# Ledger of designs, part 11: VH-VL binders against Rusticyanin (rus)

Target 1, 147 residues: Rusticyanin (rus), of Acidithiobacillus ferridurans (p0c918)
Amino acid sequence: TWKEATLPQVKAMLEKDTGKVSGDTVTYSGKTVHVVAAAVLPGFPFPSFEVHDKKNPTLEIPAGATVDVTFINTNKGFGHSFDITKKGPPYAVMPVIDPIVAGTGFSPVPKDGKFGYTDFTWHPTAGTYYYVCQIPGHAATGMFGKI
Key: E = the ipSAE of ESMFold2; O = the ipSAE of OpenDDE; V2 = 0.75 times the mean of E and O plus 0.25 times the DockQ between their complexes.

## First folded at step 8 (VH-VL; framework fv_fezakinumab)

Design p1 (from n4 with heavy chain A105G L106Y Y109L; at its last look DockQ between E and O 0.76; V2 from the best seeds 0.46)
Fold by ESMFold2, look of step 11:
Structure p1 (fold): chain C 147 residues (1-147), chain A 120 residues (1-120), chain B 111 residues (1-111)
Amino acid sequence: as target 1 above (147 residues)
Amino acid sequence: QVQLVQSGAEVKKPGASVKVSCKASGYTFTDYYMHWVRQAPGQGLEWVGWINPWKGGTYYAQKFRGRVTMTRDTSISTAYMELSRLRSDDTAVYYCAREDWGDYGYFDLWGRGTLVTVSS
Amino acid sequence: QAVLTQPPSVSGAPGQRVTISCTGSSSNIGAGYDVHWYQQLPGTAPKLLIYYNSNRPSGVPDRFSGSKSGTSASLAITGLQAEDEADYYCQSWDSSLEGWVFGGGTQLTVL
């Protein structure tokens, strides 16, 4: 399920995100959207997601859209997950976010200049969702965002 | 040889601007964030901000917002920091330092520093 | 005033052990943010010494060690050598300033 990418390949994947940035929000339109999320890009110390170069942004996605998600773990030394739930913050150290609506499970730890990534497809209904890392302590420290 | 080579010392008057350069060699310039850190004479280190040389995005410490501009020229692997409306307390050595993509929050390579002196 | 507090100076004889403290608050070390350490020899740029609280980069001898607990971090140096005479800085993230912060620095003198 997990594939490997070099840094140039990661950069190319990041460019495929179809959202438009406004403040701390990334807005998507159309019947098919592509969300590219990465775990822990440089510049910040704490675990975070990055989408369209924004830290933990709010994602605005049309209800009923087909959402193709690419998740890339760029954090050397750590595994991460990108899992979607209706359960909002705050989160415990071991987050309780079942049921998971869609997601990736835990990534491999990056090694040898290679980064793990995976894709999944999600068909949201109207409502508020959260994307959350299930690694113990990460969501409690702020590794989550709103959809 | 992996190194960061900074521009030479500058002497400026209060109210002027200064632009310091940092040329990367021996590695892929766009693969690493570039931070700027300053050190006033006889004092400690102070973080100024960073630039992502790949996309040009920046993030500045609150103290410097509105006075600092960070840019880069990827064709010559060079990052720049410009500080405007200089005051005497901006006198410092200004370092560039790189942060690896995939390792976060610490700087594994530093330039030798550029002394900026602000005096009337 | 520095966000992270370090003693301004520490001294020890060759072969001895010294520690350098880095005291923060609930907005930085106390919030769980990692601590990094740098060594600055006289007239030179800082050099990474410890990252993520306790890890040593390649080339840093094991007589340097770091730890973090509560709102504070500590750098320990055992078997002091003359070349260890330098300034030492801790670094962390501060959520109130929304940025990286350094300690005020500690001058280590080897007697």
Scores: ipSAE 0.422, ipTM 0.783, lowest interface PAE 1.9, mean pLDDT 89
Fold by OpenDDE, look of step 8:
Parts: structure tokens; sequence; C-alpha cells
Structure p1 (fold): chain C 147 residues (1-147), chain A 120 residues (1-120), chain B 111 residues (1-111)
């Protein structure tokens, strides 16, 4: 479920991402990895995901790893979701997405200095996946990334 | 008082570098991204890039990549923009402008600008 | 030359309504990216006027309004006043340039 965090807490959570940035790719290693994604950080366009201040980066995650995912909505006025699917682009305005793991659902909108965030765990098998926002139009506009 | 105070006017020769500073006061420096926007005399606004003062991450417009460097000193709440290999068409007023966490794309506070003149 | 196209100038008499267009393309406004507007009084830094297409920050009177449709955005000023004389800039994100972009600016003259 969704929880609330202050800006200092959001920043602390962002630092928990275990990935290493190279170009437009974030590479994770080890048996347990922590992916921290935000929706529409400052400096970035709406709609977009950010990991390590990269817009919609490709995430390289070892097959069989335990992936702890933290998704934070930092976008005032709008809700977002973080769903993992094997369905690649292009996405329609009204995407038909079948998440391979329990989805985050639609995030609350930040209010009164509080940001919504949620956590879930994923165990990927070998293959190509995508993280996508299910809000209508967002994926179609480019709010997705490759895993 | 919330404000951005920029360094004074600069006069440079072509090929030189210039480093403009922007000191934030009245608010938490690391709670906002800092953008840089320039305006050539009599011309429009041109976005240069941004820095995340909290972690130091940067993102530059394609046009300036390889020639611009944005940094910050959190101990004095100051952002810096350095532009190298200056040419005459870099002559402009350079503004720093902040963007709040939770917001995207718009700048609610601007410095008064720093005129950089590049001439031989 | 600017990615977003604005008329170089518009004019109106006090009390009149004027509109400033901001024409984009499929890579920016047409892609669904929001538009922001700034007012720049003579000899001053830009000031935020409209954000997220149609929202006014505190201190901006409601005679300023923004809208977006298709590949274009528009700034409307009703009850034009002498102090409205300024340059106005639209701003958006461009996916082809992967960066923030401004319009060329519009000089508003109050007759």
Amino acid sequence: as target 1 above (147 residues)
Amino acid sequence: QVQLVQSGAEVKKPGASVKVSCKASGYTFTDYYMHWVRQAPGQGLEWVGWINPWKGGTYYAQKFRGRVTMTRDTSISTAYMELSRLRSDDTAVYYCAREDWGDYGYFDLWGRGTLVTVSS
Amino acid sequence: QAVLTQPPSVSGAPGQRVTISCTGSSSNIGAGYDVHWYQQLPGTAPKLLIYYNSNRPSGVPDRFSGSKSGTSASLAITGLQAEDEADYYCQSWDSSLEGWVFGGGTQLTVL
C-alpha cells in the first residue's frame, strides 16, 4: 500500500538505490538489489520516470535476483503507477497492460509536503521487461523504461 | 527574503572560460533544482541546463554538452555555471532559476542575471 | 529559430483582450507536454506567469489565462493594462531535443 514521506525521507529513500549509472543504463548486481524510481523529479518532463536522475533509463538486473522496488510519486497534482510487464512499446493512450507482479496501483498526489511511496518485491527470470505507468496517456507519451 | 544573487558582469575573450555564480538565500538550497537560462541581447530565452544541488547531478542541453559545467557548493548555497571555449554568440545575460521538488519544468524564482560579454 | 513559435509582437489598447499564441509540434506541445509562460518586464528577469498550461501562481491576476490544444498553446490577457507591456515567453519540453525549450518571445505593446 501507499505510504507518505517528507522530502528529507524521499531523499533518503532515493539514496537506497543500489544501481550504478553508465550512460542511460543503470546496472544492478548481486542477489538482492534495490531499485528506487521516482515519477517526475524536478528537471524532468511530465510524464517520466527517474532513476539516479536519469529519465526512463534501462535497468540491467540479474536474473533470479530479489528486487526490492521503491516507487515514489514526486509529481504534485498527478498520480502515477509503476508496473512491470513483458509487453513492450508502443503503448496506447489506454494501455492494456498485464503486470507480471502485483502492481503499485495509482499513487496519491503529493500534498502538504508529503509524497506517496510504495514498496514491492520482484523476482525476475531471464528476459526483457518494461516498467510502465498505467495512467492513461502516460506510457503513450513515453513514461516507460526497459528492464 | 527569498532570492538568488548572481555574480557581476564578465568580459571575456573568445576561447576563454567564464564561471558565473548564483547564491541562494531565504530557502533550503538543496530543496530545489537550479536551472540556467541565457538571453542574448535583444533575443529570447535559451535553456542551458540544470543541476541538482542535493546530489550534484546535472543535465545539459545538447547544444552545450562538452562546453558547460554546472557545480554547486552546498556549504554556501551557491550554484556555478562554467562555460568554456567562449565565442561571440555566447554573449548573453545568464540567469539562474530554481525549480521546486514536486514541480516540473517551471521556474518560480530567478536571479537578476549576469551579463557575459565575449569580444575580441 | 526558436523551437516554439510566437508572434514577434502584439498590441492592444487598455481594457482590451489580447492573445499570444505558442505554436509547437509533435515533439513538444503536440506530444502532450505542458506549457509554462513567463512575463519579462523591460530590464528585468523573467517572472513565472502561468504553469501547467493554465494555472496562475500567487500574485498573478486572473485576467491572465492560459490554454493548450493540439500542438499550440495560448496566453490570453483581458482588461489590458499599461503595466502589462512586456515580453512574454512560452516554455515546454521537446522530446527530439530532450530538453526544455522556449518560444521566441512576444513583445506586447499597450497602445
Scores: ipSAE 0.923, ipTM 0.961, lowest interface PAE 0.5, mean pLDDT 96
ESMFold2, look of step 8: ipSAE 0.348; ipTM 0.737
ESMFold2 (binder alone), look of step 8: mean pLDDT 93; pTM 0.952
ESMFold2 (binder alone), look of step 11: mean pLDDT 94; pTM 0.953
OpenDDE, look of step 11: ipSAE 0.308; ipTM 0.813

Design p2 (from n4 with heavy chain A105P; at its last look DockQ between E and O 0.79; V2 from the best seeds 0.00; counts 0 for: pae E 3.1 > 2)
Fold by OpenDDE, look of step 8:
Structure p2 (fold): chain C 147 residues (1-147), chain A 120 residues (1-120), chain B 111 residues (1-111)
Amino acid sequence: as target 1 above (147 residues)
Amino acid sequence: QVQLVQSGAEVKKPGASVKVSCKASGYTFTDYYMHWVRQAPGQGLEWVGWINPWKGGTYYAQKFRGRVTMTRDTSISTAYMELSRLRSDDTAVYYCAREDWGDYPLFDYWGRGTLVTVSS
Amino acid sequence: QAVLTQPPSVSGAPGQRVTISCTGSSSNIGAGYDVHWYQQLPGTAPKLLIYYNSNRPSGVPDRFSGSKSGTSASLAITGLQAEDEADYYCQSWDSSLEGWVFGGGTQLTVL
């Protein structure tokens, strides 16, 4: 379910990410981690994900961790999704991806100073995953990252 | 109304540094990213980088990394761009431009530009 | 020298249709990144004209339209007016440079 947040609330949510940035990688530690991803933050290209002001970074998350994911769409005019999958690139314009965990669905578009966001929990096992946007063409044009 | 007031023209020698300011008003300074774009005389636009006035995070074009520093003073709603080790090809009009979170993807308001001339 | 290639100049008579091309590469437009367009009137700062390939900000007349295909984008101006005389710049994201890049600009002259 999508909820609405004001800009100050969005900023507050962005600060909740527990990862640490090194290069193009965000590393998480501990039994419980919080990943906060935004779609197309200011300054970044369309389409893209941002975590800790990094574009489509690799996320290093401990296997067996409880991952609280917050996804925020900050891109007015366009909806986005945040889906986790074992399927790696390349992605078709019309991706047929079944998320390994309940996905976010397609986000609402920011309106009247309100941004849509949603939360879900994920429990990854060891392996490689990807977070992708299932909006047609987005993953194909690079809106995805490695986990 | 939104206004971006930039500092005056600068004349510098090669090797020197220049710091251009951009004072914002008419909106919450920390709610919008501030970009810098330059334009050499008679030439095209070149993106330099952006700063997020909220936390001070920055992102610079590869070309300027190590030579440009973007900062801000939130108490006076002012963004700064400092370019060091100046050379003649840094001569340009430097613009600050606000990025709107909601209405437009990139720049909605621009300063009038600051001419920086680098000459020996 | 610019990462995106534009014709240095185009011209048209009032009422005519003109197009300005923006040719990129596999690292920017060809990679699927969107193209934005700016209009710079003489002696002024640029302003956003087209965003996300074909969208117009409020206040931009529908005479202006944008499109993208392959490694190139195009700005079309119909019903050309004297006030359209300006420089036009395309913009996109370049994955190799990891930054925003502009075209060299096109000077539009209304005859």
Scores: ipSAE 0.641, ipTM 0.895, lowest interface PAE 1.0, mean pLDDT 94
Fold by ESMFold2, look of step 8:
Structure p2 (fold): chain C 147 residues (1-147), chain A 120 residues (1-120), chain B 111 residues (1-111)
Amino acid sequence: as target 1 above (147 residues)
Amino acid sequence: QVQLVQSGAEVKKPGASVKVSCKASGYTFTDYYMHWVRQAPGQGLEWVGWINPWKGGTYYAQKFRGRVTMTRDTSISTAYMELSRLRSDDTAVYYCAREDWGDYPLFDYWGRGTLVTVSS
Amino acid sequence: QAVLTQPPSVSGAPGQRVTISCTGSSSNIGAGYDVHWYQQLPGTAPKLLIYYNSNRPSGVPDRFSGSKSGTSASLAITGLQAEDEADYYCQSWDSSLEGWVFGGGTQLTVL
């Protein structure tokens, strides 16, 4: 279920990401990790994801970790999703992204100074995954990243 | 009413540094990223970078990395851009411009600019 | 040479339609990044004119419109008026430079 947050609440949620940035990679360690992803923070192009203030970073997560994900849609006027798949790029404008192994589905559009967010938990097995936005055109334009 | 008031013109010699200020009013300073854009006399616009005034995070255009430092003082709602090792082709008007959280008008309000002249 | 290419100048008589092109590459407009347009009146800071290819902020007249196709964008001005005489810049994101880029600017003269 999608919840609403004020900007101060969004700022607080962004601080809870447990990753460490190196180049274009956010690296997580430990048995439980917290990933906080935003759809289009200020300063970055539409469409994009940001994790730990990095555009579409590669996420390095220990195999077998419990991954708590918070996804926040900060992009006024648009819905987005944060969905995890084994299907790698390139993506079509109308993407055929199957299977989705974990994710959020489509967010509400931010309104009245409020931002939609949701949480989910994911238990990855070893391997390569991608996080993608399923809004038509977004993944094709580069709204995705590697895990 | 949103206003961005910039510091006065500067004249510098090559090799020096300059620090330009941009004081914000009429909005919550920490809710908007501050961009810096320059314009050489008679030339076009060039993006320098941005600062997130909430946490002080910065992002610089590749051309300026290693020479530019952006800072802010939230107690006086002021952003700063410092450019070091100046050369004559850094002569330009330096604008600050604001960007909202996910809003569509990226640079909806601009300062009036600060002329930095690097000569001789 | 700007990353985005614009004609250096364009002119038109009052009431005419003019267009200003903005030509990019596969690393910017051609990658699907949006185009924004700014108007700069003589002696002033730029102001936002068009955002996300075709949207007008409040206060921008209907006679300004934008579009994007392939690796290029276009700003159209219909019903040209004397006050439209200004410099116009397009802006997009460039993935190779990992940053915002502007066109070289177009000086519009109203004859």
Scores: ipSAE 0.413, ipTM 0.809, lowest interface PAE 3.1, mean pLDDT 88
ESMFold2 (binder alone), look of step 8: mean pLDDT 91; pTM 0.907

Design p3 (at its last look DockQ between E and O 0.62; V2 from the best seeds 0.00; counts 0 for: pae O 2.5 > 2)
Fold by ESMFold2, look of step 8:
Structure p3 (fold): chain C 147 residues (1-147), chain A 121 residues (1-121), chain B 111 residues (1-111)
Amino acid sequence: as target 1 above (147 residues)
Amino acid sequence: QVQLVQSGAEVKKPGASVKVSCKASGYTFTDYYMHWVRQAPGQGLEWVGWINPWKGGTYYAQKFRGRVTMTRDTSISTAYMELSRLRSDDTAVYYCAREDWGDYGSYFDYWGRGTLVTVSS
Amino acid sequence: QAVLTQPPSVSGAPGQRVTISCTGSSSNIGAGYDVHWYQQLPGTAPKLLIYYNSNRPSGVPDRFSGSKSGTSASLAITGLQAEDEADYYCQSWDSSLEGWVFGGGTQLTVL
């Protein structure tokens, strides 16, 4: 269920992230949080996730919160995924992170100045999770982060 | 018709500061990151850092942290780089260069003509 | 000082093929980061030549090609022309420096 966005629409979506940055951590508060993640925003090398303009940040989310996630693929040339698992690094070229507790599956490749995005809602229990791209080689080269 | 017009050459003494400008036209200034790259006479290219003109966020190469400040004025589509506590080895041509959004990685598709900064006693 | 190592010069006659190497390490090209190439004609700003290892921007002749393997990248130029005489730079990301890095540059002379 992928939707399309123009660059102005992507910018508007990025502003909806409700986290606050401290170092390499994005901290969320309240009973409903909105996480906006992008694949490969400018400035940093492929492959990476960006949340709140940070490369692969640790996300701190209140236990029991409702987590609305928007994932946007802004990377021309690849599909990407944003998949949540309890299985931590290191990751092989084929990451082996089943079961996936929440996530997006593989996005379309951007075309005609349009970017694919999707939303999902996640209700985490307390604990440590990781967000991981399942494109071969991406997690092995660092396309993941901690929750 | 993308164009990056940089400020003129500057001569400075050691210990001074310099502020170089880069005026963008032919595209939406806030849609693209602006990088700064320098080239000492007869030498290669060295990356200084970038600014996101949409939000004003910056990221500097380790070598320049503490001495470089990048800013912008979105009302006139202009990026700035200021380098302080200048030394003789800061003598270089300073280029601004545009990065495309969401590409395979950061490559610089359009460059300014460069601004020569000479640091001499 | 250059994190990416290029030969300082290469030469070839018109019509020949030359290659320019760009040797990195496990913290840059060897970590899987892409390589871009720039051409700098005398007295001018650099111009994008190859991006993401092997792609050509619109207007770059197909006699320019790039590849990446292991910790190294290569720029190949076939059918050399006098206008190809320039300096060539590779670029990648270095995770130890946490920043973009360039090769030291290669001066191509067309004989």
Scores: ipSAE 0.458, ipTM 0.782, lowest interface PAE 2.1, mean pLDDT 88
Fold by OpenDDE, look of step 8:
Structure p3 (fold): chain C 147 residues (1-147), chain A 121 residues (1-121), chain B 111 residues (1-111)
Amino acid sequence: as target 1 above (147 residues)
Amino acid sequence: QVQLVQSGAEVKKPGASVKVSCKASGYTFTDYYMHWVRQAPGQGLEWVGWINPWKGGTYYAQKFRGRVTMTRDTSISTAYMELSRLRSDDTAVYYCAREDWGDYGSYFDYWGRGTLVTVSS
Amino acid sequence: QAVLTQPPSVSGAPGQRVTISCTGSSSNIGAGYDVHWYQQLPGTAPKLLIYYNSNRPSGVPDRFSGSKSGTSASLAITGLQAEDEADYYCQSWDSSLEGWVFGGGTQLTVL
């Protein structure tokens, strides 16, 4: 379910990410982690994900953790999705990806100063995963990251 | 109207630091990222980095990491770019540029008039 | 030397059509990142001319147009006028450098 937030609210939500940035990696610790990802924040290219103002970073999350994911579409002109999959790159222009967890689906386009955001919970087992946008061409262009 | 007023020309010795300011007006300073771009004499444009004036988050080009620091004073809507360990090839006109956060990403819609920084022994 | 390659100079007579190429690579334009263009009149700061490959900001005449294909972009100027004499720069994002990049610039001379 998509909810709406104002820009100030979006900024506040971005601060709730519990990860620590080191290089191109955001590392999470503890039994419960909160990942806050945005689509196309200011300062970054279209299309891209940002976590902690890092573009498409690798996320290091403990196996067995409870992961609360907040995805915010800050791209004013496009919808995006945040889907977790075992399938790694390269991605086709028209990706056919079945998320391993019920992700966000395709976000609405922001309107009247309101940005769509949604939450879901994930419990990863040990392994390698990827977060991707299933909008055609986006993952192929690079809108994905490693988990 | 949007205006970006930059500080005056600077002359520095190699090894010194320079801090250039950019005062914004005509819009909400904290709602737009501010970029810095430089241009050596007779050369092209080179992106340095950006700052998010709201919380002060920054992102620098790889080339300048460890040598550039971008800050801001929200009380006076002013962004700063400090470049340290200056060398002769840092001689350039330094521009601040506002980012327009549009439908498909970012571009620089307003530019300051530039600040000439000359590094010479 | 610039990440995006532009011809150093182009020229045309008033009323003519000129094009300025911007050649990138698989890590920037070829990766699908948008291209923006800036005009820099002599002795002035750059000004946004084209954004998102082909869009014109308010105040930019429709005789300026942009396009992108493959690893390259192009700026076209029809009905060339004397006031168009300037330097033109393309801009995109480079995934290898993880940052915004510019072309080397093209000096347009109106004959």
Scores: ipSAE 0.276, ipTM 0.807, lowest interface PAE 2.5, mean pLDDT 93
ESMFold2 (binder alone), look of step 8: mean pLDDT 92; pTM 0.939

Design p4 (from n4 with heavy chain W54Y, light chain Y52W; at its last look DockQ between E and O 0.80; V2 from the best seeds 0.00; counts 0 for: pae E 3.5 > 2)
Fold by ESMFold2, look of step 8:
Structure p4 (fold): chain C 147 residues (1-147), chain A 120 residues (1-120), chain B 111 residues (1-111)
Amino acid sequence: as target 1 above (147 residues)
Amino acid sequence: QVQLVQSGAEVKKPGASVKVSCKASGYTFTDYYMHWVRQAPGQGLEWVGWINPYKGGTYYAQKFRGRVTMTRDTSISTAYMELSRLRSDDTAVYYCAREDWGDYALFDYWGRGTLVTVSS
Amino acid sequence: QAVLTQPPSVSGAPGQRVTISCTGSSSNIGAGYDVHWYQQLPGTAPKLLIYWNSNRPSGVPDRFSGSKSGTSASLAITGLQAEDEADYYCQSWDSSLEGWVFGGGTQLTVL
């Protein structure tokens, strides 16, 4: 389910995020939303997620919406995951976020000027969720965000 | 060959503004974030912020928010940093430096710096 | 005042080993953020020396090494040479400032 993208393709995918930024929050509306998340865009620290050029933002998503998520690993030398759970911080080095309600599993490491990406669809119910990288140590260092 | 060519030295009075340019060549300008880092005479390095030249998104260090504006002109592959309400302690060499994707803190090429002097 | 603390100067004779410390806090190095090192020769822009704590870019000799532990990092230079005379800066991310931070710099003098 992992696909490869060139840098121009990654740039195009990042523009497809349908959220609206306010402070450190990205707010989505409507029956269908598209969340585009990246692992470690330029300008941001390893390890981090970025959505709409914000580091680890809070995502506000309507309950019952169809959520199409695209996750892109732009971090050379490392794999990452984008996995959704109800278990909140703090996280240990091995984060233990069972059960995972939706997510990607571990990405391939970027190679030869190509970046791995994948998509999944999620139908959230009302409540608080977190998106977490399950690579050991990453969530403990802050690679997570709230939904 | 990759080059970052910065504008010449500036002398300004307190309260004025300065706009420093950084012209890129030898690579695809919109593929790399551009950072600005300053260094007061005899002092250490201080990160100012970055611009993503593809869509013009910016991120500023807290110390400079409200006084710094970063822009770019993709038609001439040039990034700009403007600092307003200048004070004497803004006297520094201002560097531009580029960052590749996936190397989040690796500034592989730097401009030679632009000296900005703020004096009475 | 730098968020990351470095000794202001160190010195060594040719062939000796020197170390440069970089002391942070729980909001930067202690939070697990990586440390990078830059070398700045007089009158020149900084140059990347060590990235991701211990990796050397192409062209940097293996007598330069880096390490990180707890809230601090260290740059080691073995077989000290005259051309190593420069200023050295560590860099990391600080979560309280939400931005990149540098150490205050260390002036290395080769005796």
Scores: ipSAE 0.375, ipTM 0.800, lowest interface PAE 3.5, mean pLDDT 88
Fold by OpenDDE, look of step 8:
Structure p4 (fold): chain C 147 residues (1-147), chain A 120 residues (1-120), chain B 111 residues (1-111)
Amino acid sequence: as target 1 above (147 residues)
Amino acid sequence: QVQLVQSGAEVKKPGASVKVSCKASGYTFTDYYMHWVRQAPGQGLEWVGWINPYKGGTYYAQKFRGRVTMTRDTSISTAYMELSRLRSDDTAVYYCAREDWGDYALFDYWGRGTLVTVSS
Amino acid sequence: QAVLTQPPSVSGAPGQRVTISCTGSSSNIGAGYDVHWYQQLPGTAPKLLIYWNSNRPSGVPDRFSGSKSGTSASLAITGLQAEDEADYYCQSWDSSLEGWVFGGGTQLTVL
């Protein structure tokens, strides 16, 4: 379910990410991790994900961890999704993706100073995953990242 | 009204550094990203990078990495761009430009520019 | 030298329609990144003219329109007026450079 947040709240939520940045990778440690991803933060191109002000970074998450995911759509005018899948690139304009965990659906569009965000929990097993936006064309353009 | 007031023209020697300021007013400084774009005389626009005034995060164009530093002083709503190891081809008008948060309307307000001349 | 290619100049008479092309590549426009346009009047800073390929900010008349297809974008100006005389720049994101890029600019002369 989508919730609303003000800009100050969005800024605060962005700081809750527990990952450490190194290059193009965000590394998480511990039994419980918090991933905060935004869609199209200022300064970044449409369409893209941002984690720790990195565009579509690789996320290194321990297998068996409890992953609390917060996804925020900061892109006025467009909706986005944050879906986790084992299907890697390339992605078609109309991707056929069956998420292993569907936590978001399509986000509302920011309006009247309010931004949509959602939370979900994921328990990854060992392996390679991807976070992808299911909006047509977005993944094909590059709105995805590796986990 | 929104205003971006930039520092005055600079004349530098090759190898020197220059620091240009951009004072914002008429809006909440930390609610918008600040970009820097330069334009050599008679030439086109070239993006240099941006700073997030809220936390001070920056992102620079590959061309300028290692030579540019963007900072801000939130107490006076001022963004700074420092360019070091100046070369003659750094001669340009440097603009600060605001980006609205969430609107994806890049560079909706611009400073009047600061001319930086690099000459031996 | 510019990553996006624009004609150096275009001209038209008042009332006419002119178009300015912006040709990119598979790493920017062709990758699906949006195109923005700026107008720079003589002796002034650039002004946002078109964003998200075809949207106009407040204050920009509907005489200005933008479009994108394939690896190229286009700015169209109908009912050309004397005050439209300016330089026009397209902008997009380039995935190979991982940064914002501009076209070389087009000088529009109103005859």
Scores: ipSAE 0.760, ipTM 0.919, lowest interface PAE 0.8, mean pLDDT 95
ESMFold2 (binder alone), look of step 8: mean pLDDT 92; pTM 0.926

